# VH-VL binders against Large ribosomal subunit protein uL10m (mRpL10), part 87

Target 1, 224 residues: Large ribosomal subunit protein uL10m (mRpL10), of Drosophila melanogaster (Fruit fly) (q9vpl3)
Amino acid sequence: RGKINIQRPKAPHYERARVVAVTQPKYPELPKAKSCFKTRAERTQQQQENPYNEIIAREVRNWLDHSRLVAFFHLSSITADDIFRVRVQLHKQNLHLKSYGSKIIEQAVKNTRYEAIVPLFHSNHCIVFSPDPEKTAALLRIVRRVPQMVLLGGIVEETMLSRNQLVAYAQMPGLHAVQAQLVQTLSQAPGHLIQQLQAHQNSFVQVLDVHAKNQMNEETPKST

## First folded at step 5 (VH-VL)

Design x83 (from x51 with light chain T94A S95G S97N W99Y V100W; framework fv_anetumab)
Fold by ESMFold2-Fast, scan of step 5:
Structure x83 (fold): chain C 224 residues (1-224), chain A 119 residues (1-119), chain B 111 residues (1-111)
Amino acid sequence: as target 1 above (224 residues)
Amino acid sequence: QVELVQSGAEVKKPGESLKISCKGSGYSFTEYWIGWVRQAPGKGLEWMGIIDPSDSYTRYSPSFQGQVTISADKSISTAYLQWSSLKASDTAMYYCARQLDYSFPLDYWGQGTLVTVSS
Amino acid sequence: DIALTQPASVSGSPGQSITISCTGTSSDVGGYNYVSWYQQHPGKAPKLMIYDVSKRPSGVSNRFSGSKSGNTASLTISGLQAEDEADYYCSSYAGSNTYWVFGGGTKLTVL
């Protein structure tokens, strides 16, 4: 306000937008000639400094931190229809199949407790995430029907497991199943009861022996 | 005591059908796959195929695809190997064995079923 | 092709060591660390002796050991005993199309 009367209206909002648009470089519309003259170093630097990669890496970290079951697979050539069917079957069991580039995985897990998984992603791969570790058996049953997906290992309750350990984990019965097996064993003829219990103990010992040996090998990869 | 018990020896003529069995005991039958292995007289072992008894999913060696059928009945802990029409070249010892999963070894073996096909 | 190559026979004297080779391709022995060895005595079913290249099941003597270099896996039996006389078969996981393949077998004679 003032004593001077300004009768001319202020410039419309669209005029300011037009001025800004004219002075801004239109890099998404860059002519092919200019893009062809960029050096290899300039192109490589632009890719490595892409802030979008940090957003996706954060997404990967969120999946790892909030999943109690993570399984790693090598992925052979598979049709879009087949992988879609697998993804749907997995989703019904609250299992989430994701695929990320190796560089993004490295960026996500560097300097974290998950860094040891990086060597698994040097070839074609995919990862299945779930908040529910009880779904490990369901996961393996579904993936057995997909020969293009080969289990490499996983993480269950924040513990890294080899392929053999993860399969053994999936084969372990829940409390209800253990009680059912005990009842079945106790219902057998007395002469067979001790043999059944010893066979069962030997089978569990063998599974645990494999698990312990795999764990020892994983803990001492650089032993000399 | 983990045990796989196979059916007795069979003598058949070419063109006849046959179904042999493999019964598992001493373990949870549906927690393991059953593989079938063939051994022709005086020859080596040949992997034929595998079944997951929990859902009857099967996978066959390319050499045996369409030549045999593998099946299982989880209610009686028994796996089967079947031919619709036998050939003289089917004469062999047939073994069943269990696997923890498809990529694991054959850890316990049945005693074998001898099948003789002669005209 | 899909069969693994083993020598037809090998021989040794009691107390000696012998090695049986098993040669495949990069799509089986060379591609996976899932090589198994089976022992078969005449008229008997095979018995698992080694799995995952070098691991022994419970109850298998430590005289049996396994190794792998490139496309060739090896079974070594040290301190040979008369009861080791048998046929030995290697087997390898061969990927999602085939699953498993066997070697032709090796007859071990203990002199």
Scores: ipSAE 0.007, ipTM 0.451, lowest interface PAE 13.1, mean pLDDT 76
Fold by OpenDDE, second read of step 6:
Structure x83 (fold): chain C 224 residues (1-224), chain A 119 residues (1-119), chain B 111 residues (1-111)
Amino acid sequence: as target 1 above (224 residues)
Amino acid sequence: QVELVQSGAEVKKPGESLKISCKGSGYSFTEYWIGWVRQAPGKGLEWMGIIDPSDSYTRYSPSFQGQVTISADKSISTAYLQWSSLKASDTAMYYCARQLDYSFPLDYWGQGTLVTVSS
Amino acid sequence: DIALTQPASVSGSPGQSITISCTGTSSDVGGYNYVSWYQQHPGKAPKLMIYDVSKRPSGVSNRFSGSKSGNTASLTISGLQAEDEADYYCSSYAGSNTYWVFGGGTKLTVL
């Protein structure tokens, strides 16, 4: 049996050649990877158009919209284990620790009321969300022990707060306590004001009475 | 009014132990930390460490780690700085100060305790 | 090691404005806006004058102001008075090591 010339195989019979030609799988031309010539701008835009990024951005918006407490932190050289530990502690308090890329945050808050927070995301960061603004104190207590988490600021009841304001807020008595104090103060205010206003009048009347009595005593002629 | 009152001046010999105190008043003692700062004669300020009186959590500067012990008794609103064995180089003014958190400054200071260690 | 560098001394006449600089050598100092300034009179405890680069605690004169550019923080004292003669220390939070670092201090003399 002659050595099958692998280098120049004999052309198959015309019938076989026809069958082979018709049965050759037409592989769709691989889309010329236009991707190699995409400008950095186009790549950035394509990254922005990543359906996955859009989903994440939507998630971020949902968190922002449903959270009454949002706190922003800078992360400095924190390990995955440390993050996990903190996450667990926060979770026990119904505090949700999330980390998103800056671009995702930008996309998420674009043309929204939250757009003002974008400048806070200039470095590695994380966000803590809570539906309960009363958990602010608990949040701060937990993160105080995590030096790698640096408080930048937050949103409480739709109000943007600086880090100092957030701390101050956490130290405030509960809303009910404050309301009670306010009511007490307001209830006492009229009484005190009246007393102050009357105090001068009463003093004046007393002085006049004393003067009148003295004059009466001088006008009583000693009936010798 | 927030006030930190420190214990009086101490004169000690090398090798002796010492515990100085800082009592806080006018605020909730457990809501703030107490920091300690050393100032050697004619020298600058050195941050030594901090304590959370609520649970006695402590953090030290690397330079002071193992050299001193910071403690607190929240029942009497008092923080402590102690040495097991004093050195001549420990001669300094020691200040306690209130600090809210790691990233917050020392906002209220004690009057200082002068510690003199001489043979 | 994070270090803050201050001039050893500055001087000014009454009514003048003076500035004390504080320069950090580490990027960590530049990364945080946690710079504080303390005033210390001879034989007295330090007093917080400025925190967070430019904020004044209650009771501190508006003559004291703080700013930061790059790795250099500055304390400015306007309308210099005799009572301003003191040592001034800058301090910055070293985020990576969770401690505060003090500058070497600046002696301010009012001429």
Scores: ipSAE 0.299, ipTM 0.686, lowest interface PAE 2.5, mean pLDDT 85

Design x91 (from x54 with heavy chain Q99D L100Y F104W L106F; framework fv_anetumab)
Fold by OpenDDE, second read of step 6:
Structure x91 (fold): chain C 224 residues (1-224), chain A 119 residues (1-119), chain B 111 residues (1-111)
Amino acid sequence: as target 1 above (224 residues)
Amino acid sequence: QVELVQSGAEVKKPGESLKISCKGSGYSFTEYWIGWVRQAPGKGLEWMGIIDPSDSDTRYSPSFQGQVTISADKSISTAYLQWSSLKASDTAMYYCARDYDYSWPFDYWGQGTLVTVSS
Amino acid sequence: DIALTQPASVSGSPGQSITISCTGTSSDVGGYNYVSWYQQHPGKAPKLMIYDVSKRPSGVSNRFSGSKSGNTASLTISGLQAEDEADYYCSSYTSSSTWVVFGGGTKLTVL
């Protein structure tokens, strides 16, 4: 009995083939399994539907809306202990260090004026919030001592600033100091003007007085 | 030498106001925060709050928020703790202490001010 | 509530080593290297003995040492002397609204 070629079985007799063809159960086409591969969009949408993420996103929005200073940092190989230390130092300056997932940030800033910040958020980042823009200098002073924190940029008074612009801002005199200087300058301006105007008049009067005195001396005949 | 000198003991009645002082010397007063710590008789240490003398940034413990006022006069290197209306429960020893942001939690302490509030 | 827990009392004989524990209720309390220890004699102001878990200020005896494991910090006093009889308080910085917390204190008796 010849070796049953398992790889190429002989076609059955035409009658058997017909019977087999007719008796083959038509299995309903398995519903094309909608490729369980939820499109990145669908996965993103499902992640957006997590009530917990919405709550956190709301929190982030709240921080953004109430902060006059926001700074974005990349974190490079920082330990939990180091983060805590920095957090405490920042806290003393009323600076609040927070860390959120990139997806949460995306959700939080979606359809807002802050949407442009999304590219700044990498896998390892943190945000510092403050209600006081005057604390920018303090923030930079503290962070300079933490090499693991790399300043990426920030928002000050609702304006997006690059790293360099934020550094420049921190070097500016405080608003009150500038106002004080302005007031001083403005208060001195009239005085200086008056002094200059009076200086010419006073000089003229002095010249006239000298002239008058000289004339009086010439009219006094030397009584020999 | 670094020294914190506090004002003398106080005996007051309930409802009276009080302001006690802590004067720093031997260091740059504005470079260090000053904290206040309460110790009731026979009890432990309790943090009340802290102030940055350089800009008068002040932080309170939640338990003392609104109950006391911490202030500082950098011109005379002095920190203050004050009550608008004393209670019997305010009877305690009060310490001021120097705090540095980077390394030293309360490295120098005042000698303490005993406040006694009794009818 | 943020709290540091200490034993109420410890005792030892002269020359012995004793250890006082300080356990934080949260990872933020006692879980970081911001633990300090203070010694207080009766009627005296507290004195800083240890800071940053294990660092010793200038002038403090090398008999005092600090360590931490998990959420528990420990103060060890070696070669116990009569003068070491005092109250000991641990403290920690926190990132909460309560920036500084103290333990309940431990009374050390030298027998």
Scores: ipSAE 0.065, ipTM 0.608, lowest interface PAE 3.2, mean pLDDT 84
Fold by ESMFold2-Fast, scan of step 5:
Structure x91 (fold): chain C 224 residues (1-224), chain A 119 residues (1-119), chain B 111 residues (1-111)
Amino acid sequence: as target 1 above (224 residues)
Amino acid sequence: QVELVQSGAEVKKPGESLKISCKGSGYSFTEYWIGWVRQAPGKGLEWMGIIDPSDSDTRYSPSFQGQVTISADKSISTAYLQWSSLKASDTAMYYCARDYDYSWPFDYWGQGTLVTVSS
Amino acid sequence: DIALTQPASVSGSPGQSITISCTGTSSDVGGYNYVSWYQQHPGKAPKLMIYDVSKRPSGVSNRFSGSKSGNTASLTISGLQAEDEADYYCSSYTSSSTWVVFGGGTKLTVL
């Protein structure tokens, strides 16, 4: 809860992440306001949520305004250790993995040019932000080995791109001028971007169904 | 043409160290992961681990975690598999193979490096 | 470790068809469409024959086909030829602590 540093989010460095994973270092005591005990006021705030949601929605808008690369993913069940490793890999490339509730995303993008992305967030999701669009190739390389994260689309240089358009962008040389021209060419391609993004979401639902059946069968296997 | 070339056969004694190599050519080395697969004499294939040459990020099979080290030098397009102290049970054929993602697995393989560990 | 179950051996005559099964669990073969098949001749490295359950890489004969039903994937070889005699391994993505699991392998004998 507090105010998050949007301009330069603090994420574990590779060395720090390894130390945390292997050996928990000594930490100073948390301030009383951040105690593990929940006060009546804090419980009430969690139930109401409306004022808190607007604060976080402003932070999401700030991320969108200050990031030249934004990628949207569906996120299926993943362990805390696995998602932490992904965050560390992404942070090395100045890529910042964030997760927000669908209501907060809706409030953040309402009445903006990005309102069309709201349907992408009706299931578990996450977003990767970066000030550097040259990092699109690095992003896709990292997530290729994370089957729990399914790319839906994104925004590059304020232009909304489908999954296929993002993949095409990532294949280009890392020359900013060339990539800017490619973005313009891809954005002018005939097609229905909203329909393309929704189609990717539908494909992911099928993957989730398979995964859910796997989890259920693994939880209740019987040889009788 | 895409090719993975591995170092030659090795004969070692238990307790000795060893480092074998796998050199990629004909493609962008940093765009593909390099995996290592072991095959003991007369046995099947066992996945050991994988490395991303672009940042040296590695994943190991639990059976091989702490037993071997996988590394890569992207400046010479070479991946490595190394042991600090060999055991007789390490006697096997070792293959390297490139991997794009979970939907497009090991499409090109090295010729294999035979490692024999005996006193 | 070997987690996927394959028959140890299978045999057929030239011109006939054979099928090799690969049985796993809902956390690997049954849960994902990331099943691949490899062919290995004695003294040679494995060669990718099928990926993504049923797709063939460039240069692989259309005599090789793949399918999946529930927790069992199958490799079918039609019009058997002498050069098909080899060991065949299935492989799948797994949601366990490793990314890849192999089958135990099947020795195909022709004639």
Scores: ipSAE 0.035, ipTM 0.543, lowest interface PAE 7.4, mean pLDDT 78

Design x92 (from x54 with heavy chain Q99T L100F S103E F104Y; framework fv_anetumab)
Fold by ESMFold2-Fast, scan of step 5:
Structure x92 (fold): chain C 224 residues (1-224), chain A 119 residues (1-119), chain B 111 residues (1-111)
Amino acid sequence: as target 1 above (224 residues)
Amino acid sequence: QVELVQSGAEVKKPGESLKISCKGSGYSFTEYWIGWVRQAPGKGLEWMGIIDPSDSDTRYSPSFQGQVTISADKSISTAYLQWSSLKASDTAMYYCARTFDYEYPLDYWGQGTLVTVSS
Amino acid sequence: DIALTQPASVSGSPGQSITISCTGTSSDVGGYNYVSWYQQHPGKAPKLMIYDVSKRPSGVSNRFSGSKSGNTASLTISGLQAEDEADYYCSSYTSSSTWVVFGGGTKLTVL
């Protein structure tokens, strides 16, 4: 064994590590602490409530409240290097890729207009945030090259959109007025957004299941 | 060569304050998070918290929130773990380790600082 | 914090293969592919052996491999050697607490 503890493909130069540090959520500033002089009852209750979940949920809520573009993805197994490359490309476009657990998302969106998104996050997922909705086209161009990330839908200008509606939004000219009008038009589509997003998710799972079965019935049974 | 060097062993009495250090070298200090891990005698590893030295963004494990303060001084490539008032239950080995991002592993570890708190 | 579940101890003979399990929830091991394994010899700092479920850092023997199924990750050591005797800890990214949660640790004895 060599004396080198870790030699995974490192960031290619100073810029890679810098981009990763910069893309981490710095907002909101995490509150400095609860008093070390809390009563036992208060400490027990906070421990049961998992106060860190609430802090992260507030962070997610803050991202939702201050982002004009939010996109939801199913995330298949992906290497740290691959997700880092995606994060770098997204960061260049002011797009911020984040991963949160289902319970955190549930806490963040509970009693909000976005509560309907919770079922999307019962499996591996990630979210992309941006203050700039005009970056939707850039987002989709980048993600098109990442088969592990499957678009489920999103939120544009506080309006929930299905996958197809978000794709349509990306095809519009870069005029704010025209894009705002499109969002209003698309949001009037009949049917529940969650039903549409669940249908897309279920279709994806079904496609993967059929593909797996076809692989088993063809060549793969002997290699395992 | 990447290296994290921690301050020497400490022997303290309950109620005393303490600040231990972790100095990074051989890499750009502000480009990596520094995490702190506790190991009580004969016990396993416990996550305490983490800091981004570039802006002092700090996140604590719920079990250690309000019990310790994590800080960093990027001008000297050093992170700190501090107690305002030590307890006998704080007796443990304390490790610092770096990570590239929250999704990445703790890839390089300091040698550890043994803190003994006894009357 | 709630720790990931590992067996307290595992034993094997030289040349044998052993597997150590690490069970969590959908908010950590089951939800993400950010599982790491650390080896700790007595009196030493932990050393990263596996990251991202199954990847090895440079300098780590290919006798060490990792996998995951549902909420359970596994570390497998093949061709067991005396120097493999150590404590092994799994770790996962977690969205339900601070970024990192550790397993309780497994003492590997090479008999």
Scores: ipSAE 0.000, ipTM 0.409, lowest interface PAE 16.3, mean pLDDT 75

Design x93 (from x54 with heavy chain Q99E Y102W F104Y P105G L106F; framework fv_anetumab)
Fold by ESMFold2-Fast, scan of step 5:
Structure x93 (fold): chain C 224 residues (1-224), chain A 119 residues (1-119), chain B 111 residues (1-111)
Amino acid sequence: as target 1 above (224 residues)
Amino acid sequence: QVELVQSGAEVKKPGESLKISCKGSGYSFTEYWIGWVRQAPGKGLEWMGIIDPSDSDTRYSPSFQGQVTISADKSISTAYLQWSSLKASDTAMYYCARELDWSYGFDYWGQGTLVTVSS
Amino acid sequence: DIALTQPASVSGSPGQSITISCTGTSSDVGGYNYVSWYQQHPGKAPKLMIYDVSKRPSGVSNRFSGSKSGNTASLTISGLQAEDEADYYCSSYTSSSTWVVFGGGTKLTVL
């Protein structure tokens, strides 16, 4: 939380958290011979539970709870050096780039109002968090220089917004009251918004499919 | 070709206002941040601040916060450095420079504007 | 604002190699790979010689190279020539409130 004076003189928190997560000790769960009766479905679900995933999911919930701006991106192939450079530029604006597995996202948003975002994370993705919603314009400007990151949508002041709605929000002059009113005006039913976000993702996949097919037609020699 | 052209030398008295300019050409002005660097006579380089011309977002060194204003007019590809009230200690060469590739390094520099403040 | 630490002067003979150090902390040189080096001849604007610790801009001689170890970045100039005589400044991104910090500068004398 922001009330704690934490200086980060070394690499961005995301890289540090990632290293810590990878090196974290893993403990095998002790088998329990005597347990309450459970159905096969319940046992299968229980077997899928991972203490490590729950720890990281709690971290994600904390980011969601303490961020007034959350933006979702599809992430194409990018080098470690390039993504680190992007993280540093975002950090300058109090924007924090994070990447989590889809199962961890699902665990984090389970039983919350954000549960509907899970389908957005079936492909390679990343999320940007910030306590400052006025940084939306700065975020979009930075991402414009990173073609590997494609904006899918986001959450501003606990309201889910599509890509176009985030762009509209970013164009506001920065007056707090006006921006708050805009967020409320742009809000939509969760089902409709999620479908719009999924349509963006599906359209991008369709563009990639068309590109791949065109490339096959041009570059693959015909063998008979 | 990329070029940054700064306004001419200024001679001012303490208490006077001043606005110097830095005009970019040969590139997309809004795609690069413009930094300002001060060099007092016979001294080293001092970081003053930086501006993103696309939205006029500015960052200042603590030493210069409140002492100067950095601004930009993207319609004429020009960045500005302004004082409301000059002091003798503001006597220095002022450089504008374009940030390279998000490197915090500056690849193209203006020729410099010498500001002399004396009574 | 504190500046990065450079030696005030360094000297070498034509054809030799010299190294200029630039020492900071973990919040600047040690924590990030955003170190730049500038050459400044008297009465001229600075010229970027190295960025991102070790990268050369187009048109900069390969006699100039950069490196970093811990909190110290180094500029090495090989095959010294008379025209290399100039002031050299390092700079780095900083996570403190200044965003960019410069070194105090090093005067290179070619003997």
Scores: ipSAE 0.016, ipTM 0.481, lowest interface PAE 6.8, mean pLDDT 78

